VHH binders against o26223. Designs and how they scored, part 31

Target 1, 191 residues: o26223
Amino acid sequence: MKLLWTSQHIKVTVHIDGKVSKMDVLEAIKTRRSIRKYQDREVPEELIDKILDAAMCGPSAVDERPWHFIVVRNREMLEKIPEVHPYGAMVKDAPVAIIVCCDSSLEKIPGFWVQDCSIASQNILLAAHSLGLGAVWTGVYPLEDRVEGIRRLFSIPEHVIPFSVIPLGYPAENPGTRDLFDPDRIHLEKW

## First folded at step 18 (VHH)

Design XB25
Fold by ESMFold2, fold request of step 23:
Structure XB25 (fold): chain B 191 residues (1-191), chain A 124 residues (1-124)
Amino acid sequence: as target 1 above (191 residues)
Amino acid sequence: QVQLQESGGGLVQPGGSLRLSCAASGFKFSRYWMSWVRQAPGEGREWVSSISWKGTYTYYADSVKGRFTIARDNVKNTLYLLMDSLKSDDTAVYYCAKHIYTSKPRTQDEFDYWGQGTQVTVSS
């Protein structure tokens, strides 16, 4: 009747109240806000898998797909990120963070990896939002001290460039929606 | 240096109650998930219960659900296990364990520090 740690799996219990929400794409884009306060609730591995699947669905220059992702759930490592990223203090409060990286050996067109990894990073934010999670993009590249610090902290090789750190979790805040449409930014046919 | 010190064990009759404590020091206790794990004589370690770093989410092994309550006091840096309706099968050394990760544990490798343990004996 005992469950032993070493060789047994706990039987999976499906919680209907944990069901993933479905959200219209335009609603997701318009309602996504940077979330910097998180519940101490576990983020299931299955949701991280869905988020990373979505991240990899992004277009890339000549389909180069230069991205790699580091999933950080180690509490001690999450606590260390602000030491090399001083404005990343909220990462300490998150149950998980995703580091988006470029493998420069996969580049086919020089310099487009920034766009590629930006697309992957934004897809992470939208997918997390659609799954009931909150996230925020914290910038690493092109700030040299942060790139070097994150590379050192996570043993990232020299040909791989850490681009962003994205803490995420179930939100503990609701900053509301904004109306940001500005017609003066739209130019027809020319500037 | 990380220290975990359990206390509150002892001999109790079936149906009785005990309250275990684990005093934590040498780390930021309020930043980590914590667990209770037990080991009966001659057996492997069995996960008992886990609690999230703010205390909002608690998890229990099926063998103890409804009888045991995990709690924490982040001001006093203390983890608790309130054990009610004790059975002879609950006889074990109970360990306080510090999580590495932000999740319910799957294996004992997900703990980096353990206490010395406190003996709980439930006998007729």
Scores: ipSAE 0.630, ipTM 0.862, lowest interface PAE 1.9, mean pLDDT 90
Fold by OpenDDE, fold request of step 23:
Structure XB25 (fold): chain B 191 residues (1-191), chain A 124 residues (1-124)
Amino acid sequence: as target 1 above (191 residues)
Amino acid sequence: QVQLQESGGGLVQPGGSLRLSCAASGFKFSRYWMSWVRQAPGEGREWVSSISWKGTYTYYADSVKGRFTIARDNVKNTLYLLMDSLKSDDTAVYYCAKHIYTSKPRTQDEFDYWGQGTQVTVSS
């Protein structure tokens, strides 16, 4: 008996009235997609604050919380980011971008900052999605040219490492959902 | 060099209409939000209206809402302000202003370039 999982299209009814329908965490995770096309609509500061709050709620090694965030709304700066980030073309079309950085002076244990900033970046993506925004993770670290490019562009000090650039906006595309479950990647007790 | 040049101002009677234009050059006009700001005699600058870079979203001050319409032609690099039902209180110099940020302006310092302005006088 093949249980036909009827993919009930969870109509995310974006209620026009300011009540952000609370998206379930599993729904947010499963339905999140990279969004690279944005409306010419501003992102309210309140939403950015919520996203940043979520970004800071992730775990970090020995609670080092090494992350810093640069919120970029300056149109000229958004236009310049693709010049130093070859895969960041969509950034210039976003109303806002968040640059996730690590302050190395806050590291308690070397090397875990990559995991910490990754968690923060992912939380940004999930939070954005749950709020009806689209976002994409554009990797900066560990590519030296991108790191240095972003550093120079935003006058980031040497002890601070730009990690990711995340453009955000109201989505102007709907790439659909993906089933990424792969049972072949699951091993029981041993490889 | 960034240039903004307003035109279309003049003398009108109360209840009349005007169309202001702002010709933009020296920057990628279609990539920036634009605003109209006015200054009445003896008063500070007052935000009037803003428009998104693609023209999809528009914002208005309460004082002009329902009477004024902001628009843009990105092919012509021109910003417009259609003013209907003009009142004496609308008398001001009207400025075109370029946004620094991709958002509705919060303060006057969020504009980096201004036109010279065009005079609008509403009088019987």
Scores: ipSAE 0.860, ipTM 0.931, lowest interface PAE 0.5, mean pLDDT 92
Fold by ESMFold2, fold request of step 20:
Structure XB25 (fold): chain B 191 residues (1-191), chain A 124 residues (1-124)
Amino acid sequence: as target 1 above (191 residues)
Amino acid sequence: QVQLQESGGGLVQPGGSLRLSCAASGFKFSRYWMSWVRQAPGEGREWVSSISWKGTYTYYADSVKGRFTIARDNVKNTLYLLMDSLKSDDTAVYYCAKHIYTSKPRTQDEFDYWGQGTQVTVSS
């Protein structure tokens, strides 16, 4: 007779090649695609930790590091995000979403937090990709209706600005790679 | 408004088979992980099996691996537990449970709704 919950109920390992991926950084950058379809597979907490560690490695204006992250796994909350973010419909289909926020009280020089949070957001996308996950950046800031909607939904205080919502999970699509190099965008010495 | 109604329990002999059903209503069934949890009289609840929201990933307690099969029909909003090679230790009330999160459960607090249960008795 088995009477009791134990931590062993949850020790089923899910696999990505049996190990955490060690993808070359240029390969990760070149092959990352926006992924909007996800498997119903659990994303382990350990992978989210690695992704957020990578997010926090980004440079920031005068090292101000203004970012905060909300990790959303509650299915009901994931279902509500599109109600305030209409073009983030794929968020409800993801097992996890990360909300990237700026705490304006951490700004050391005004107005550079957008660059700071953009860097953290891109690092999330690359780290997720390197770990075998798919993600997409959905814009919140600077659209005031989306900012206020997300702030209300997650009880975010007025001095904290939601910047992006990044749904992620094991991909259920493979868009393939693209060749986007365009030499006409490169200007030597002057425009 | 969430309702989970189990059925299909009964008395069976050791080595027998049984199929449990759980009819779900009042929520978007196909969006949630679901579990079976059982409780013998006078004892705590024991997790039995879980299934992901599309049904692709299934998980089992060691005590039932190889004998029980969890399945779902997202068109009919029904969760199933197919039990084979039943033992006296499987005697319990079996509950259908709805997950809050997008993961395997770690504790009973990760379920927000439970059915009323169906009795399975394995007796020789």
Scores: ipSAE 0.651, ipTM 0.868, lowest interface PAE 1.6, mean pLDDT 90
Fold by ESMFold2, look of step 18:
Structure XB25 (fold): chain B 191 residues (1-191), chain A 124 residues (1-124)
Amino acid sequence: as target 1 above (191 residues)
Amino acid sequence: QVQLQESGGGLVQPGGSLRLSCAASGFKFSRYWMSWVRQAPGEGREWVSSISWKGTYTYYADSVKGRFTIARDNVKNTLYLLMDSLKSDDTAVYYCAKHIYTSKPRTQDEFDYWGQGTQVTVSS
């Protein structure tokens, strides 16, 4: 049996399809799966706004908040992403994708922007899941060819680094929940 | 190059029916939302109906709900508008339009390609 190991229990409530939804934060974390098949259903701008609001709630090194987001709904552009990002093949099948970027001019501590953008990316995944959407994080950084390809495709400036591409939409698959808890990964007091 | 060619228009009596077709070529038709838009004499363009790229979701202007049916055949790359219970107010040139985005349109600037149109005339 699984036990709750946190003292805080937070539910996220949102309006989806005209009704208020609740999802426990621990439930959201445990049930979120990478979704690579999507319905041809429109994802409303309101949901994208909520997802990006959540993305920006993440902590960042020295509060540097280095993230920028490109929202891609242009079908032609979604079709082109896999041409420069091979492991993002499912992006062409999504109604929308979010590109998470770092503006290096906002960096306060060298190299921590990777953690910052990773946190924002994970918050996108959780927020999407809580809203009834499916998403998957596809890695761009640190692969130089993919970084360059995405930068050129979207006219991203040299000082801005594309970090990840996150396609999302209403899911057309259900891979099920996994039990990934491994007590052997827990070290008390020391290694 | 992208081409959209409408057909099936004509003269119809009130209460009659028509089926419009739009043959699409030069792009991956099954990847795009499509719409019908009409223009009555002396009027601006009016959105009529939209359909998602797999055809699962359809949307209609209030003026045509319950009378018109949008459909698509992604094997034949053809968009359809099945028009029943036609009224004089339906008299217009009907255009097939290709969406830029993956959503219901908000303005006509969200279409990048248009057909030449087919005339539908409902005579009283």
Scores: ipSAE 0.622, ipTM 0.863, lowest interface PAE 2.0, mean pLDDT 90
Fold by ESMFold2, fold request of step 23:
Structure XB25 (fold): chain B 191 residues (1-191), chain A 124 residues (1-124)
Amino acid sequence: as target 1 above (191 residues)
Amino acid sequence: QVQLQESGGGLVQPGGSLRLSCAASGFKFSRYWMSWVRQAPGEGREWVSSISWKGTYTYYADSVKGRFTIARDNVKNTLYLLMDSLKSDDTAVYYCAKHIYTSKPRTQDEFDYWGQGTQVTVSS
């Protein structure tokens, strides 16, 4: 019976979607926008693998690499996230969410895990964008009620800290590019 | 309680057509991928077709591509399978199945609820 299902497997390698043009890194950074509306199109496992590979390429304090990732495709679980994460309402509309976590037992320099997981989270956003997907970072840490809620919902152990929830999918909106350069934020030599 | 009830099966001649329906209740139908899966006598279950939660994306097994059409009505909470050019090999019990995940299924463990099935018999 297992063989019958595998023989009926969708031919993903022959008809793969998600082809993107080569994108310059500066273009990717400047054109990435928070996307909160998604198509009902499946996101192939191959794309999630590429995104998480990119996430793990980020630098970390003393190379501690404290990050862990939970990939959520279960519709019921996606529907439950807004119950404990009010700013995460769009997660229920996404085909996939990635929860970025810190394993505190991997921490080598106390307190730098927040920077480490922030870097991994941004890499997820950029990699998703480069693959034709849209995503948005929804904050969990340091809000204790959100941390506790997400930990309970996904059975996350006490020594692991959920940092962010990142819903993603093929975009169903196009907010456009913004001009955000502000020279008043640049200080030469001192404040 | 989640319930799936298929209807529309019956006896049909080769080359004929049938329309199967699956009435869904007890869950937010429009939020889930849905599938048709069939089981021929003495055989295992075979995935037939899947449809995304808004109905935008449809997928078919090679054995039925070009002959079957999956559709959904998210207002009436009903899943359909329009079967044309029926062959004797299409004889099976057809099940409506609710997805757990937001993707095409890889195995029958990716469905959490099944209907009781409706018999389709193609006989000359």
Scores: ipSAE 0.629, ipTM 0.864, lowest interface PAE 1.9, mean pLDDT 90
Fold by OpenDDE, fold request of step 23:
Structure XB25 (fold): chain B 191 residues (1-191), chain A 124 residues (1-124)
Amino acid sequence: as target 1 above (191 residues)
Amino acid sequence: QVQLQESGGGLVQPGGSLRLSCAASGFKFSRYWMSWVRQAPGEGREWVSSISWKGTYTYYADSVKGRFTIARDNVKNTLYLLMDSLKSDDTAVYYCAKHIYTSKPRTQDEFDYWGQGTQVTVSS
């Protein structure tokens, strides 16, 4: 059974066998939304692999690639994430979550790891969307309570910093498209 | 404590039907995928069927496809297996099993809790 998701401008066809019609990068960017409701449908491993591949394709400062990914499918663990992440309630309803982390020992230039992990996180969101999945970026860093909560829950070493928790699943909502273009935010040559 | 209790097994003739039940307690039943697994005499455990936590998605082994139906009642915390057109080869102890993951099981180690099983015997 093909699930057809129609946005106002883009039709994404998701096949039950994990085959999807691909959208171009601009369409993916423009039509991506945070998805917080998921079907009780498993996410095939092949899709997660593609998403993680995309996550690792982003640039990083001097090619430091400080990111690590924890793939969580354990239902009990997914249920526990909201206990340490107040805005992570949807995680317990997802079939899988990716925790993006930074290994500080891999950092070559101090401070750029935040940008690197952000790029990785965004690529996860875009890749998920392009594959017919829904996802949402739930911020962990820089909030210490969330960082330590996730660290303890997943026994993450001190030199590794949890950055984001991204639940993924087949979407059970369609929030529509947004027009976020704001010409007032564009300055030509000078402020 | 997690408990799974199977019932509904028995002796049936070839071509007959049975309905198995699994009563679950001690965990949030509606939050987990569930499976039926069987073990015939002298054989290893064989996956039979799985159902998603909301019951929307079902999976079957080829050996039972078209004959068995897995279902669940999340209000009653009960898993079911409707078995039609039973064959002698369906003779086994049937177990209900709780999933660790939100997915179809790949291996037997993806279950963390099992029932005691119920005997199904198909014989003329």
Scores: ipSAE 0.860, ipTM 0.931, lowest interface PAE 0.5, mean pLDDT 92

Design XB25
Fold by OpenDDE, look of step 18:
Structure XB25 (fold): chain B 191 residues (1-191), chain A 124 residues (1-124)
Amino acid sequence: as target 1 above (191 residues)
Amino acid sequence: QVQLQESGGGLVQPGGSLRLSCAASGFKFSRYWMSWVRQAPGEGREWVSSISWKGTYTYYADSVKGRFTIARDNVKNTLYLLMDSLKSDDTAVYYCAKHIYTSKPRTQDEFDYWGQGTQVTVSS
């Protein structure tokens, strides 16, 4: 039985009337794509709040929860991000960006903060997608030039490490779905 | 230096129409949301209308909805306010304002630059 994965174009009909259709978690994961083109449409604060709530729901090492979030809506600042982040060109076209940071003073076990902030970042992407927004993960850490650039731009203290910049907005593109399942990457019991 | 210069104000009779313009310079006009704000004599500033950076989305105060149209020409770096069916209560100084944020303004402090304003007087 060939499971014809019919590419159901999940028309995320973002009903304007505030009822965000509930997307199940597997659907969100499977259908999420990096979105780099955005409408000139405002992202409601309520959606950002939900996204940030989701970002903080992920596990962290020893429950250290080292993450901080800078929500950037200042247009001038959004325009400046690409100057210090060469792969962040799309940020200037987004109505909002979230910068995920680590407060090193909160780290309990060295090195796990990268995993923690990655989880937070992924949750941001999934939450955004589930809410009918598009987002993309632009890596900052571990590239020193990007880290320092973002740090300087946003006056981030030395003990806080910028990890990722995630622009968000209503999508102005539809890159389609991908099938990324690779059975060759699955090993049973042993390599 | 950022400059906003309003024009097109004047005296008009009730039911008349005016077209305001705001010439913008000193910044990337097409990258910012813009608004019109007005101030009537003896009253505070009142938000009138906002427009997204590409002009796709427009917002209006209830008091002007259906009568006023905000528009922009990003090639000319100009913001417009088409005012139809003018009423005496529309009498005010009208200001062009640049947004700080990529959103509809919530407060007056979300504007970083203002024009000098243009007087609109609606009187019989």
Scores: ipSAE 0.850, ipTM 0.926, lowest interface PAE 0.5, mean pLDDT 92

Design XB26
Fold by OpenDDE, look of step 18:
Structure XB26 (fold): chain B 191 residues (1-191), chain A 124 residues (1-124)
Amino acid sequence: as target 1 above (191 residues)
Amino acid sequence: QVQLQESGGGLVQPGGSLRLSCAASGFRFSRYWMSWVRQAPGEGREWVSSISWKGTYTYYADSVKGRFTIARDNVKNTLYLLMDSLKSDDTAVYYCAKHIYTSKPKTQDEFDYWGQGTQVTVSS
């Protein structure tokens, strides 16, 4: 049994057998931070499965569910991602990354796939955090150079659009607390 | 070109100790998990031990747990296997192997490069 600490000093118990303590949804949302430093510890497949399950549980436009996921554990490939993604430097230090993609052939209403894949990506982050992992959303779309770079690197077909790269691992940093609540962003009844 | 070269094998009596080394070159050694795999005469390959790229995490087969210690020196690009309390059943060719994935290996095909091996013989 290993205890991990979040930036909010929340204890997350991770078992070697893949069992973890549960975190309520509000706690997960409020305490999640982008994690860019990782331990050289393997992420169990069971946790990835749970994360991917969560990724697919989000809503999508007219239930189109256009998302695909590439799970990358190949070290050579992880090392290459930063070459095509300048803000993905941390990916090479992660034991695993998930690339969220959209299959455009599954899109029913044009343009909503971005929202769908965003929801999937956020669910990955929340699920990872709830399971005692750290993750960060590195944007690929809509930057053409990153999209094409990831596409080439992973031989992604033309009708499939890479959206985000999310490295995951057991956290090796504590970014601290963050309060993002801004009452000035709330308007009652009208602007 | 990736090269892995094992050394340190030899003849030892039961209860003896050996230290194997694997010199790595041609790749960023410190960025990859490494393993030792052995093959006894007439038997298949047997995973022995693995170590994470920073050396923080180590894994052992049940047959060697408590007797063998895997280590690495990322400055020297060298993998080690300290073998204590050697038994006759430890007699094998020991191979250094480079991981493809950032995980403990599940199958033998998860290695992309192998050394030539070093012979370890435990006999009275």
Scores: ipSAE 0.856, ipTM 0.927, lowest interface PAE 0.5, mean pLDDT 92

Design XB3
Fold by OpenDDE, second read of step 22:
Structure XB3 (fold): chain B 191 residues (1-191), chain A 124 residues (1-124)
Amino acid sequence: as target 1 above (191 residues)
Amino acid sequence: QVQLQESGGGLVQPGGSLRLSCAASGFKFSRYWMSWVRQAPGEGREWVSSISWKGDWTYYADSVKGRFTIARDNVKNTLYLLMDSLKSDDTAVYYCAKHIYTSKPKTQDEFDYWGQGTQVTVSS
């Protein structure tokens, strides 16, 4: 909670500690939305740790766990991400972003890393949502310009592939929930 | 070039008030958290207060809580510190500092630019 006081173009806000939101896994899945607007509020490190823990709990092909995570809080770097990622405009307005990467040297079977990093990315989104944060998956791979842009910006080694950029913050929007269930997409026993 | 320039310091009696200002230039002021840090004679730098980039959140050291108020005007690119109920122990050089990160600072290394400081002396 915060208290706001404004006098003659001076904005003053007093910080009051708040509680973290929690929800179960099904609720998190069903109610999660992409959040692209964020409050002027920091994300505590402990929440990022929990999110990263969740990111690493997903399955991977033959347990290869090829993922790496770059946690970006540097404001200057966050401001630069949209320059190389046209659909990452909201990143500059987030207090933190996680870049999910694949270390190709950790691959046991080629090609499954995309699935592995996708699972990790989705877990980040779900964990963030369950913790009362908003996030959005901004795709980097497989677009070469974005991959190279992020690589260059963060000095990522050639054998490491940036996969996604996920800005996080306390949500400053509420897009509502959607019912995305489509029975026409379900086939029994055969197509 | 990033510049931070503090002003408003001076001599004040115990129980008095001062308002410090920090004029910022050379960067997008409204995009960065800002802090006040002070250094008393013979002591290390002490974090005083921080304010979020939009000014929605403020943080204070326990030593100044309830007495000091940090504020900002992003149109004027100016950071403020309103100091009330000043004590002798508040005597220090007060520095404006720019954050590297969008968070409350943990260490002095989380600032990339500092002002020259303004002297605040609280004495009877």
Scores: ipSAE 0.848, ipTM 0.924, lowest interface PAE 0.5, mean pLDDT 92

Design XB30
Fold by OpenDDE, look of step 18:
Structure XB30 (fold): chain B 191 residues (1-191), chain A 124 residues (1-124)
Amino acid sequence: as target 1 above (191 residues)
Amino acid sequence: QVQLQESGGGLVQPGGSLRLSCAASGFKFNRYWMSWVRQAPGEGREWVSSISWKGTWTYYADSVKGRFTIARDNVKNTLYLLMDSLKSDDTAVYYCAKHIYTSKPKTQDEFDYWGQGTQVTVSS
């Protein structure tokens, strides 16, 4: 039995100078897809930093910026997330996940934190895509079981609300592009 | 309980080859990155090589690059280190280590379990 030592010397030329192909913002938006399959490839910390930077660049109500981010690389923890998040099965196969949370103590106007965290989450997805990563938004809030599950798992304080879990990795799938434009959803001047 | 057991060490002449094995149990082996770390007498622990959970990605210290090959058999729950062109400086206790994270290790603290080690001695 020939142990096929596939020594694929993948020279991870960490092109530090990896020309982050400057994806146009419209291209990023239009071509982004939910990615649920990932390579067993490490996501560089630098990319996570860029993604988090992007996540914090979105607007928030009265500039409250209520968001916090838990970056999860612990494999054991990643494996546990699906146990409390039934639609988060892909998280266990990702090398990293970002949990977007709201610190309620930072909220200035009640209820807008959902919008704020949504914007942050979307920016994470777009940034990831622009950097050649795949990601998917797995909703936590407002489902109480998921909220409590994630809270317990990560020892999140009561005043902090987990909002979304976003696994990230180099894509192992290509779902293609979609045209989601619907002119019937556009109303001119009145409904 | 997590167990890592190294084997395959021994005495070899310079230029010789060895194959180390690490038998893993007590955890989902195919879900974790694994590494080899060595410690020479009187020296600190030195990272040698890492391999991704599926074995697609491998990393090597500069000191062993081109000479050592890390591999894994996820069906057998076994980590391997093929050591070719051994040098006297390769003399060390070799440990297999389980990763906490799905990444190349930066520090020794990124391992949560270690084997007992296997002695490799390269001498004429």
Scores: ipSAE 0.848, ipTM 0.925, lowest interface PAE 0.5, mean pLDDT 92

Design XB4
Fold by OpenDDE, look of step 18:
Structure XB4 (fold): chain B 191 residues (1-191), chain A 124 residues (1-124)
Amino acid sequence: as target 1 above (191 residues)
Amino acid sequence: QVQLQESGGGLVQPGGSLRLSCAASGFKFSRYWMSWVRQAPGEGREWVSSISWKGSWTYYADSVKGRFTIARDNVKNTLYLLMDSLKSDDTAVYYCAKHIYTSKPKTQDEFDYWGQGTQVTVSS
């Protein structure tokens, strides 16, 4: 039985009246794309709250939950991010960005914070998509220049490590769907 | 230096129309949301209208909805307020204001620069 994955263009009809249609988790995962073009439309605070709530729901090593989030809506600051993040050009065109950070003082086991913050970042992307927003993960860590640039720009303490910058907004592009399933990457019982 | 200069105010009869302009300079005008705020004599400042940086989204106070239209020309670095069906209660000094955030303002503190204002008087 060839599961014809009909590319159902899930028209996430974001009804203006605040009723976000519920997207199931598999749909969110499979249909999520990096969005780098945004409308000049405000993202409601309520949606950011939901996204941040989702960001904090992921697992972390020994439940250390080392993540912090900087929500940036300041237009001047958004405009400055690309100056220190060369692959963050789209950030200046977003109405809001979330900077995911790690507080190293919260680490219980060294090194797992990268996984923790990755999970948080991915949850932000999925939540945003499920809510009819577009987002993209722009990596900061482990590139020292980006880390230091973001640190200086936002006056982030030394014990706190900026990990990712995630611009968000209502999408102004539709990259379409892609199938990334690769059976050659699956090994049964042994390599 | 950021400068905002309002113009177009004046005396008008009830039911009349005015067009206010705000000339902006000293910043990337097309990258910021802009608002009109007014202050009537003896009253506090009242938010009137806001417009997104590209002009695709506009917001209005209930008191002016359906009568006022906010617009912008990003090539001319100019903000506009078209005021129709003016009422005596519209009498105020009208200020253009630059947004700090890419959002509809919640408080007066969300503006970092203001114009000097232009007087609008609606009287018979």
Scores: ipSAE 0.853, ipTM 0.928, lowest interface PAE 0.5, mean pLDDT 92

